VHH binders against Oxidoreductase NAD-binding domain-containing protein 1 (Oxnad1). Designs and how they scored, part 4

Target 1, 295 residues: Oxidoreductase NAD-binding domain-containing protein 1 (Oxnad1), of Mus musculus (Mouse) (q8ve38)
Amino acid sequence: AVCTQAASWGLKASTLRHLTLASIIKSRRKTDHLERTASVLRREVMAAAKVCEITHESPSVKSLRLLVADKDFSFKAGQWVDFFIPGVSVVGGFSICSSPQRLERDRIIELAVKYADHPPAVWVHNKCTLDSEVALRVGGEFFFDPQPTDAPRNLILIAGGVGINPLLSILRHSADLHRDHADKGRSYEIGTVKLFYSAKNTSELLFKKDILDLVHEFPEKISCSFHVTKQTAQISAELKPYVTDGRITEKEIRDHISAETLFYVCGPPPMTDFFSKHLESCHVPKEHICFEKWW

## First folded at step 4 (VHH)

Design b25 (from z42 with S31D; framework vhh_7z1x_3)
Fold by ESMFold2-Fast, scan of step 4:
Structure b25 (fold): chain B 295 residues (1-295), chain A 125 residues (1-125)
Amino acid sequence: as target 1 above (295 residues)
Amino acid sequence: QVQLVETGGGLVQPGGSLRLSCTASGFTFSDYDMNWVRQAPGKGLEWLSGISYSGDSTSYADSVKGRFTISRDNAKNTLYLQMNSLQPDDTAVYFCAKEVYEISPSGEYTYFDYWGQGTQVTVSS
């Protein structure tokens, strides 16, 4: 699958009005994305997007590549989109897992959606096809956007399950900055990045190949540790050097605490609460502990 | 204060039956999916069965499908597990767990935010 040229598609006013009407129809469910995130800042731009590629990351997770022709549409690594679907009254919320530079270069963003009995996820898994049209609005205050005047920071990314999605965006952005720096005269110098990624077993670890490709490209700057809590099958030889049996421990996270380290945590609420509270108890400043809370 | 209290465990002979109950308090029981999970001593947790908040849909692990039946009474804030054709391998502590399903931008999360203290089921002659 190839992305359609941007010139062939744009968002119509009628489509935008339809999606806006759908977004004001409240779900009776507590899991309504718009209600949960009502206080969170959004960018003003509402952009048309067309599905240009569909892949499966796992049997339960579908990845979409969306062509976003609108040049005013931009995001910071770690941010998400409101996902407006024509004919669907419930608005989805999905973290962008691609990098900002991918959008600048190709006008593409990538979303990864786990199957759920919730209208936007059902649409992605059962109705969505190539050339399907949606509208997107960027939101979120969970991001990594280093400035030239900033001292280099080390990043510790702690991911659980689909919480890998925004952290993969941050990881990919970090890799982009390292490539730009290797071609000296461009970009910021940043510190190292280490990803801790926990799932029940290796088949539930998403983006393993993409992550390891970055580790192999920048072995001095990017590292990862996969954690599996209920692995029953034998681990493949390719993954074994990167996999630890058991939970991500507070001790191994503490080993990375320094004045120059930023922590990004994204996963199930119990995991996010556990690590954010642990880091606070270790006197890490709150501005160095990045996470989003919806509960 | 959220509380889940399991009752109905005990000693039973192979081939016998037991009915477990879990009484919920401190939250709106009819708003949440509920689950049964067990743990044999020295072993990990094994999910057994789930029931939707309305009671309209149920699911079972292969190890108990056809032998166990999950049900709920929302008027009584009570979850049940009817266990039939019990075998020694069913010996475990049985927990009820409150399921939270949350949709966030990073994705959909299903997790158990509250558990009961468990009730012991021993299947022995």
Scores: ipSAE 0.100, ipTM 0.487, lowest interface PAE 4.1, mean pLDDT 85

Design b28 (from z42 with G50Y; framework vhh_7z1x_3)
Fold by ESMFold2-Fast, scan of step 4:
Structure b28 (fold): chain B 295 residues (1-295), chain A 125 residues (1-125)
Amino acid sequence: as target 1 above (295 residues)
Amino acid sequence: QVQLVETGGGLVQPGGSLRLSCTASGFTFSSYDMNWVRQAPGKGLEWLSYISYSGDSTSYADSVKGRFTISRDNAKNTLYLQMNSLQPDDTAVYFCAKEVYEISPSGEYTYFDYWGQGTQVTVSS
C-alpha cells in the first residue's frame, strides 16, 4: 500500500539540492540529538578520540576511523556515540559500525556519516582531517550482546539506507564470535544471522564488499539479501545471487519468525514502523523486536 | 488533523496540459517542504518534484524536467503541479506528500509522513 511504499520512498527522496541556508537553519532547529535522546542511557566515560583514517563509502557517505586510547571506553554492537566537536555547538549522534572486538584489539571505532546540512555532518565532510580531535560518549539501548548462559538466537537484521550502520556493527560482532569459536573454541554459541538491506540501487548499498566477505567466510551462519527498488544499470555477476528486485516484503520476513529469532530494524521511520507493527501483528514478543524510535 | 486534498486530475489528450492542486490543513504549511509523487498502474511510486517550504528551491525527476512545474501559495496552503506536453506514460495516480527531516544516531532521514488521497490522471485519446 501507500504506507509500505512510503518506506521505500524514504530511501529515494534524498536530493543534494537541499544545500541552502534555509535548509541548514531548519535542520539546526528541529534536529537536536541531545534533546531527542535525553532519556536514553549513556555510559559514564567521556573519551578523547583522534581521526586516524578517512575514506568514502559512496559519494555522499564518508567513513571515519577514530583512535580511542582510553581503555575504559567500551560499547555494545548496535550502540552510538554523542559526537562532540571543538568549536561546533551542535552535538552529533552517530552509530558505531565497527565491532566491539575491533575496539578491544586496535582501539579503533568506525563511523559512517552521510552528507547533510546538519553542522556535525558538515564538519565531517568539509573540515575534518587526520588527527582532528573529538570527544565521544556511548549511548543507546539498541544492541546485541549475548551472554554465555543465553540460549542461542537467530538474528534477522532489516536495514534501510544509512540504517545499515548499527546493523553492520551487529553483523561484524556476530562474525567475530563465529571466528573466535572456530579459531579458539572460546566464544558464545549464537544462531544464524540474515541481513535484509534495502536501497534504491546497488550504488547506494553501503559496505557491500565488507558484507559479502562475511557471507563468504561463514556461508552457513551469515547470509544476506540486498533489495533494490529502482535499479536501471546492469548488476554485476558477483552481486546477482544476493540482489532481489523490489522492496523487502512481509512474506520474506514472516518466513523467519520463530521462538528463537530476534529482529533488529533500522532505517527510515516509515520502514521501522511498518516492520515493527507487522511483527507485532504476527505475535512476535515485543522483547524480540529491537528498534529505536525518535519520532 | 493533518489533511492533504488533491484536485485537478482527469482525462486529457496526448500533448495536453493539466494543473493539479493540493490543499493542506492541520499543520503549518509554510514550514514544510512538499513533493509530488505518482504511481502508474502496476508499478511502484515515482518521485516527480520537490519544492522547499519558502518556494525558493525546486527540483524535478529527469522524466518530467522541462514539462512539469511545481509551485506553492503559502497564503492559501496550496501546492500546485502544472503539467504540460502530457504523454500516455504520464498516466498515473498523482499524490502530494509532506516532507519531514529527522536526525537519529543511525543517520539523517528525509521521508514523507503524510500523503494526499491521490488524483487520477489519464492521458489517452
Scores: ipSAE 0.346, ipTM 0.635, lowest interface PAE 2.5, mean pLDDT 85

Design b4 (from z42 with S104H; framework vhh_7z1x_3)
Fold by ESMFold2-Fast, scan of step 4:
Structure b4 (fold): chain B 295 residues (1-295), chain A 125 residues (1-125)
Amino acid sequence: as target 1 above (295 residues)
Amino acid sequence: QVQLVETGGGLVQPGGSLRLSCTASGFTFSSYDMNWVRQAPGKGLEWLSGISYSGDSTSYADSVKGRFTISRDNAKNTLYLQMNSLQPDDTAVYFCAKEVYEIHPSGEYTYFDYWGQGTQVTVSS
């Protein structure tokens, strides 16, 4: 799938803002009514989910693993969820960082939430416990969903801060497709994936071990470059080969421009706007540039 | 540790000029939009001006448009506000602020995650 534009997420359904988890579950078949009165959400499925694991990716980022028993719940790599919390009137929005195959196999999705003075983030960091229940609805047009008949495409993923979350989903999905090709023997070719991931220092780079495990599993298909802008501490020997001091440069990105390359950019608006506009100025077709702004 | 330090405030006569500076450290200054905000005595915060991370785009509140100019020097990690034709009602504490702009399924949000300590500007004869 090729993205041409970021989703415009002006959720103005006042009715949805007032729903609690209990009322959402009770009114599951009345979700059609809510969707008809509020033309804002694309997916019809409103699924109950249960927190089954909580961990910290960094001091400011908490990861949740959610069990979603509803088999009609599905997503494409790069999509996000509306996050409905019982007793919280503000609806959260969080990118899924796990792969679609993880959901199919284990009925689990993973969200990684940076602390913010915003009610859903405060709830995740201060109130959420094991077995807490929430409701989820999938949305978003920022995704990677290649079909077996599609020509192979190379991916360049450019991540900043928590913008890594949907790009990790895309990276993990790409790895799943390479495993399926190797194991199941169906002729399904996808191209290479290279991740550029920028943060202030190595401690703020999320999912380093998970990313490097994929690089080591598929060294000819998956690669990464971590960029650190204010590193003062010594970098570990294991990370040194993958870390570059300074910003992701326009030249590095230009070296990957080709007719077969798709660009996915996700991070703070200044970074996302900069690389998207730079790629357009280099005459990359708009349908080969997918971007989404997250903080 | 993120730090924003404003300098250049002081006492000036009506019709005069001042240039404020804000020196940033602890983050990649060239990757973030920056803003100037003020607070007059006994009043709330008033947003004045914003500048994109590259310096290519600027915006101004109607109250200061044509009189104030925002600029930045990414090599020096410094934000500037050139204030001309100052009037007594420009008297305020002036803050520089680092901008966060995020798009969520629930909507678009703009807020400031880090602020300087402020610098006092007094316009009086």
Scores: ipSAE 0.000, ipTM 0.141, lowest interface PAE 16.3, mean pLDDT 79

Design b5 (from z42 with S104N; framework vhh_7z1x_3)
Fold by ESMFold2-Fast, scan of step 4:
Structure b5 (fold): chain B 295 residues (1-295), chain A 125 residues (1-125)
Amino acid sequence: as target 1 above (295 residues)
Amino acid sequence: QVQLVETGGGLVQPGGSLRLSCTASGFTFSSYDMNWVRQAPGKGLEWLSGISYSGDSTSYADSVKGRFTISRDNAKNTLYLQMNSLQPDDTAVYFCAKEVYEINPSGEYTYFDYWGQGTQVTVSS
């Protein structure tokens, strides 16, 4: 008989309890990935991919590195994939958290999947092994792809929970462009990037090391502010300078509003709705506010 | 197509017991976590209890822990809530709710996509 992990169920139940009223309001939203995203454009390429590395970013989040040999497969930072699993009729939807340059150089994309009682997530956590094969199709209109002739833009990235995944792709892409500017003599320059990333506690903040490595590599171009809303454990010395107790505030975000600033918001629906509406109320042009709605 | 129908409510004296049932149709019941939620007169919604799709894991709100027991019979497509030691404060409409865990590009969500119409429980002397 199959059984779920007691610890995983306990965490899930606690999350449900805390979000009960917000989730009840959203109860009539479409649940299936393909149904929710039916109107969203896809790239034509359907590519085979092979799992070449599996790691845990947290107890509940598993990271996959997928080898995609098909050279016609490409994506823009912030996009996601339809995730087709042999023998599983339900199609997954997962944001790519690696950069486009990683795919161009190594033919690898990275996905990070939080455990959920949904067939694609169950497959990733319970059945997926090295050399497992899947099929991928790129989709999404949430991306950052500056052209050499574009004026430099500053980016403000607002992430909640696993919403960090597409924003990490954008952050990594920005870092790649800074390296190319410094090393390869590319004529264009991109602006600064600041990440605001909220979770309940530091253990739920994904990719902390990867994010801080980028901050340390480009201290004048990349910055971050981690926000924790219910931290009970001691925060490590390395994280303390970057962690703020409490919510990401409207005022913090408002202080970054300018004609040259693009905002990318990805997180739970209440967070995404809150910040996108706040930015619109501050008269930020809609084309400077990037987010996706699946509710 | 999806239907959730609650039964078993009624009037009961303080200290009494009731067993609520929720019959499900129009979806693969054994593939989804299920929940009980209530709404007392003039109050908001209160989550009470959840059970995993397999029945292996259960969770309870502090207000009902030790008094209520959630269970399911996947062969019968039925969810149950055994309510013991009922108190006047347990007076409410009780709803069965189908839970969805979804992962999409904007994140992971846990929410209820379908609800029953509710069954009234009144605890009064």
Scores: ipSAE 0.000, ipTM 0.173, lowest interface PAE 12.2, mean pLDDT 82

Design b8 (from z42 with P105L; framework vhh_7z1x_3)
Fold by ESMFold2-Fast, scan of step 4:
Structure b8 (fold): chain B 295 residues (1-295), chain A 125 residues (1-125)
Amino acid sequence: as target 1 above (295 residues)
Amino acid sequence: QVQLVETGGGLVQPGGSLRLSCTASGFTFSSYDMNWVRQAPGKGLEWLSGISYSGDSTSYADSVKGRFTISRDNAKNTLYLQMNSLQPDDTAVYFCAKEVYEISLSGEYTYFDYWGQGTQVTVSS
């Protein structure tokens, strides 16, 4: 019945099939960023921002560096922004992947946007240019913000796909705190950080060089394990020591459970639900399991 | 590598019952939502039912609600559709379909990336 409407527009049978089923499935879920995140805390500041750099992290992911002159604009590592585009009625939601210190020093935040047939992502990939202006509002309750008087905690970060974005912010913030401690500028003492990052192949692992640079800078404090589930191309010699074939396993995560450990999980819903439930079944306190559910 | 195989179709009388099975291989079945879709003779595709990867959530098209029940056994990599009170207009080829659900803060993208070959159900006296 619904296919007859599409047929009247001269669409091919395979396209009609796809459109009809996608439309029916989408009606079962909230698709708008503001609807899915309606209950999530926002900061009051609405800040103007200008695009000052555009790079490609992968064939499907574009990175934007945004200059935010408003000194009242601030965020905690792991938070995201509502992304308001002049002339676009749909509001985007993008995790900040840069550190809070980068904003304090340079007034810059970094966003990484995967291509999707959704107006904000289409704008970033097809319309956005240097000096494009947008408005930003910070949101999110998924963050890492240790205080100097806090007991040191070890972090286990579990990332899938673009879920790396907020976890990279946390990783970069942790590195900033270790760097500040080494330079004797601050008294922050934090534990170790280990990143588990899963993608289908190495080309879809974002920020590999940035991540490995941090591992090499702080080899006793920062470590990583990349997981690939459908690798067909040859893995480079530089990556081989860090890459494991197959999914991130319950056993690998279980080996890191302790009273001093915080777990941050960000990835597709099945991954997030799976690891959150597994950690709870291992009697990890709920306040030590950090994840954000917007579905 | 990914394969979905439907079984359990056949000829059944109006008011009868039939149970369809779909056996999955080549992917982690327990990580994906699954769906049942049918195509009646001379008509387009009709979505019937969906089940979450955990089995905790199900959904149904109005045309089958109360008559059909979707379920899954993740240990056996098998999806089921229990069909009761079958009517002649339920005659169709029935397909199981693997759902891809990708989410970012900006939006959701939901589509079927793999389908089975289908199993024929004929409701006739």
Scores: ipSAE 0.047, ipTM 0.403, lowest interface PAE 5.1, mean pLDDT 84

Design b9 (from z42 with I103F; framework vhh_7z1x_3)
Fold by ESMFold2-Fast, scan of step 4:
Structure b9 (fold): chain B 295 residues (1-295), chain A 125 residues (1-125)
Amino acid sequence: as target 1 above (295 residues)
Amino acid sequence: QVQLVETGGGLVQPGGSLRLSCTASGFTFSSYDMNWVRQAPGKGLEWLSGISYSGDSTSYADSVKGRFTISRDNAKNTLYLQMNSLQPDDTAVYFCAKEVYEFSPSGEYTYFDYWGQGTQVTVSS
């Protein structure tokens, strides 16, 4: 019992000890993006993109905003890109964390890349500059794309660590649909969205301001619960109402089970396996449990 | 089959010292970062310390920094935790954990894939 619980998403050590200069040999292992995702469907379009903004979400996570002029390039919230870098033989894989509407309006997508000792991440952190050019191809079967004729669904998003990236895209897309419904009546109504986001401490919770801005904009439609498993520092007054000490519990998730609820899980493999198996054991239909599994 | 076996626990008085050992088998020990984790009676799991696969880098929780020292002997497939200045709050079951690092389209993941059965440390009177 203790070993099963401990092997899940509750306990992580610092990843900094694994961050070294990238090498070609390391990128050819089982963790190579193209090898791991070889069976996953890709879209036909391969588009040129130019870096137009670089920011830091944390000391270890760099955000890139990419201008994609090709109007045939599109994606669904939750999908990722193959990231082709001129002069780099290894292809990166990065979830899009911006919304589809941002691409439609501004021709911009956002990627958030944590430093890692593989060549694409090293390039993003050490060599990438404004106006750098790359090529992108969309892939992935993990997405939220409700249709006007669909019955309204409630969403439960369960994120661990950098698994927030595709779930933030889904959260932002949901907010866009609520804005369209409220302001212009162009969109159909969707249900509520609740995000459960677990990390070791508050400094490792990415996009806190962006997430809370959406909660404050749509307080009756969007909610969140941040979970910290190893908080040592004082929690800021702004975050304190949203932070729970300890793991996301089975009971807390189970309280949201209904015929109208869709579950999206993205995080470390033990976390994804834990929650997907728990939901299945509670007789949630498989088509209502969405997750990515590469292992 | 991966196996981690902790030894060296026992009863000690406050201010005392203990050295825990974790013997690993079933995987290439020198290729993986290793960690120590504990669980006190009636409480959740607490990460204490980690060491890189080479032994060149170590990290510690604030609660044990300066009192505990993690080390490893790759030739013997053994992880160690030297515990000094023990206090009653250190009473817990101590676990050895194997760390894995993976990356996917959603990003980088670090997690513990295997744990030992634990060894009891009791600090009293």
Scores: ipSAE 0.073, ipTM 0.439, lowest interface PAE 4.0, mean pLDDT 84

Design c1 (from h29 with Y102W; framework vhh_8h63_2)
Fold by ESMFold2-Fast, scan of step 4:
Structure c1 (fold): chain B 295 residues (1-295), chain A 124 residues (1-124)
Amino acid sequence: as target 1 above (295 residues)
Amino acid sequence: ELQLVESGGGLVQAGGSLTVSCAASGFTFDDYDMGWSRQAPGKERELVAGISYGGSTYYADTVKGRFTISRDNAKNTLYLQMNSLKPEDTAMYYCAARPGSWLYDLTESEYDYWGQGTQVTVSG
């Protein structure tokens, strides 16, 4: 990590007000995140954030760690941010892939941005540096936030491409709750989590090490299945037990249907539509199926 | 805004060759499966060729060995090279696109986006 003095910096409210207003007023494109999601609920807090670490998850995906000093800034696992860039009129939309506990503990959120010929993604890939400042606002209705009085639920997470981002947040949150149950005595019980994650090859599967670290930490509670459709390179020995050649099938998903199971589907529209409709056809209640479309 | 614009259709004699092209814009071409479908008057639309975002190809039995699908990701262009043309190949040819899908094989004829088509007529 490169955020060695992160806790000592502060941000000015007047700067946030100016940046937010300018970005909203000047967004003109119908394909923009802000226009597409105009009806989706946002939290009131607009928070300044500073880039404190930049890594590459793949040749086409850059990960940002952002320090958010504002204590009123919070999110639920699976939510995204409006991403306001000084001097850029187009507002970005990016799912948070870190857990709520990481924000509470370290004041850090993590975003992973695939290269696209869209101004916010171009800025992240070509202009963003350490100490770059942005403004963030939380939105989204795709989240996992179990309450202590809730019956334990099993989760099935179905990810395609960058749809892994909000599902990784949910997976990490589930792991945090399992640690709290083991360590802090008064934590409530949660069920198991299984991730199905599809990409064309293993190079395009993001966060493989982070995912497998959680599987190894909680082998009775967390499991995963990676699916590759166009693998030509040899698969490493450590990944082979977790990789299946071919698409995620309806049969694999049907085997997990029960009254206690929640399904989270995130990926390209054809994938999310297919699995959502399939689950509905199997009489899974609509309130047990959560989906979100990302390109 | 996603657009697919076909060109290169026309009249050709039986046994001849023709290349149709599709210019794509408004999306990340490299991430999409692309295809060519055709429809002759009074017949159902047929998927004749497909190419994945990874470069794998599919051909219907009716055109296998005669047609070649290819893509130029630098130019955002899809091609169909048609050789040994027959009168039965006479049809409107449509360019098709869908996001690279873990759901559908290239043999599936379901696509999300279509062009206006280009007419290919093979005389006999």
Scores: ipSAE 0.000, ipTM 0.146, lowest interface PAE 12.1, mean pLDDT 82

Design c11 (from h16 with W99Y Y101W; framework vhh_8h63_2)
Fold by ESMFold2-Fast, scan of step 4:
Structure c11 (fold): chain B 295 residues (1-295), chain A 122 residues (1-122)
Amino acid sequence: as target 1 above (295 residues)
Amino acid sequence: ELQLVESGGGLVQAGGSLTVSCAASGFTFDDYDMGWSRQAPGKERELVAGISYGGSTYYADTVKGRFTISRDNAKNTLYLQMNSLKPEDTAMYYCARDYGWSYESLDEFDYWGQGTQVTVSG
């Protein structure tokens, strides 16, 4: 599945501040989640949700855990939600970073929201409290949903910045399937997963502990490579084995090309365009390349 | 140990051509977007060209069609070929490494060289 869906991360604050007023207004319209995703299919269910936990993943990123009691509410790993806030006319769009099994088991989804000067993000960072109520509708074509009769596929996940959010959902779903297989409760098997995750420095890499916990739980099935492009602080001993200085390269990705491999790319447009074009030039079928741009 | 060293600047007559180069060391050159900026006395710094690690290019409207940015990853060298030079191209030219994913924005560049002076006379 080729996924060209834009996420609701919006325009970077530094970029926005260099625009004229008229340009700023036009840019906000272009980054409107509903406008950008107008052609993308939504699930029919509009579900009420209540904030049950708020944590910080970084100084600029808040994680919300939302209780969704409506049993008809469901999603596939990698999908996002339309985020409706009472009293806020602008609808947010946020990728779900938890797994489908977390929703099935606990009726909880997790969202991670980077601060932006955009009404839904401002509400999450400045107004949202425990027990705040919102409405959610699932959408998106960027997902991984293997069926028991499917041949095992290897996954290569390429994340930049907050593009990690839907890819973490896919990574967590893959881990859930490996646990199901190990417990002998499910007989089907999925292939390996390798995450390439790029950020400016280690402090901007989100969910490091969660990711490494999965690598340590399934060392033969799940692996990761963190890439930092401007690391100035000392890297912790725990992270050093997983961190490479510099960007994710064509050569690293090329070594993983095979008929059984699916590629999921999520991050800034230059990154997604570069890797999607590179993979297509290496004759990877379009249906084996799924990408989603963050804005 | 990270180092960017520009060279190739000089005095050129209007309508002439010049190539400036930048030798990079202390980092994996292949992995970074690179660019060229310039600054004339009393003016703000301007991004004139950028090149991604994958070879995609950006040019400011002021130089598009006249300047060509290129890279030689085997030599860890960045180039700017300047054709049809104008007096208004007179500036100090700086090589830069980009830490972000946007080689089209001056704000994304994290390390700059010392610069090489290009002077275009009539």
Scores: ipSAE 0.011, ipTM 0.282, lowest interface PAE 9.6, mean pLDDT 83

Design c12 (from h16 with Y101F; framework vhh_8h63_2)
Fold by ESMFold2-Fast, scan of step 4:
Structure c12 (fold): chain B 295 residues (1-295), chain A 122 residues (1-122)
Amino acid sequence: as target 1 above (295 residues)
Amino acid sequence: ELQLVESGGGLVQAGGSLTVSCAASGFTFDDYDMGWSRQAPGKERELVAGISYGGSTYYADTVKGRFTISRDNAKNTLYLQMNSLKPEDTAMYYCARDWGFSYESLDEFDYWGQGTQVTVSG
């Protein structure tokens, strides 16, 4: 499917609205998810969710699995949730890293939260326990939801740090569609997916095993390249074939430009701005470039 | 016309204080991580302080407890307040826009200013 963010999203009106409030709300602009995403569409459903599993993906990142019993709660791969915590006035914003099919099958979504000195992140890291209850509302225009009538597209996913979260959802959704094609005889196909994922070192690369399991399950459809910018420790033999020293380069991305390719970029603002502008300068149509910044 | 323009350097006596500033233009300042590096004659450039778009800070051990990095997003300005200055703090101080991943490595910064000279006598 064609990325909908560029034309259908009210970016100019949203930007002007934010600018008029700058002097009043600047201190909260980067920390207040609701303020930052005020113009972004939300789904109607507000759903209760219960924490059913807690794991650590790295020393600084905690993963939550949330049971969402409400059958009307649904999302598209790449979307995030407004995260409402009882007794916490600040609303969190976290990308869903599990697939839509996982929600349909198990009523579970997965969130991965990096520690930050902001009330929702502090709550996840310091107060959240099994059976903790929260409320969720889905939002976001950064998603991959191919339809059978759509022309097949190849995906290039460019992730930095926790920007992997929505891209892992897209990667997992792609894998689900490939399994459905093999097992259930679906008439349509989607193209290949290649993930470029950058972090300071291999310990900060999240979901390495999950990503490599998908690469090994679908070696002709799914591939990945991990990039490390400050690796000091020995890289394991298992990871070494997939790891490149240094940043994701413009040249590396240019090699994947074609009329059939969609680009999804998620990471810090400098990274997302750099790659989205580079792709635009290479005459990739705006509707084939989806990007989302974390704050 | 992306620009980072440092100012506020000068001559100060050991034990004194000085604030250097960096005026940013040509980009949305409050969307970017920012930092300060310095280079003394005959020495390697070192990162002394960094601040994220979210306000998290980093300080090199050489300046920790003496220097404070801050930003004013309304003015598109980055600051470095330097207290208890030592002769070894004498250097050209450079403002930098971060690539967004790390403050420890100079390779992580994607744009540098022209610098402002700080000289500490004594």
Scores: ipSAE 0.013, ipTM 0.247, lowest interface PAE 8.2, mean pLDDT 81

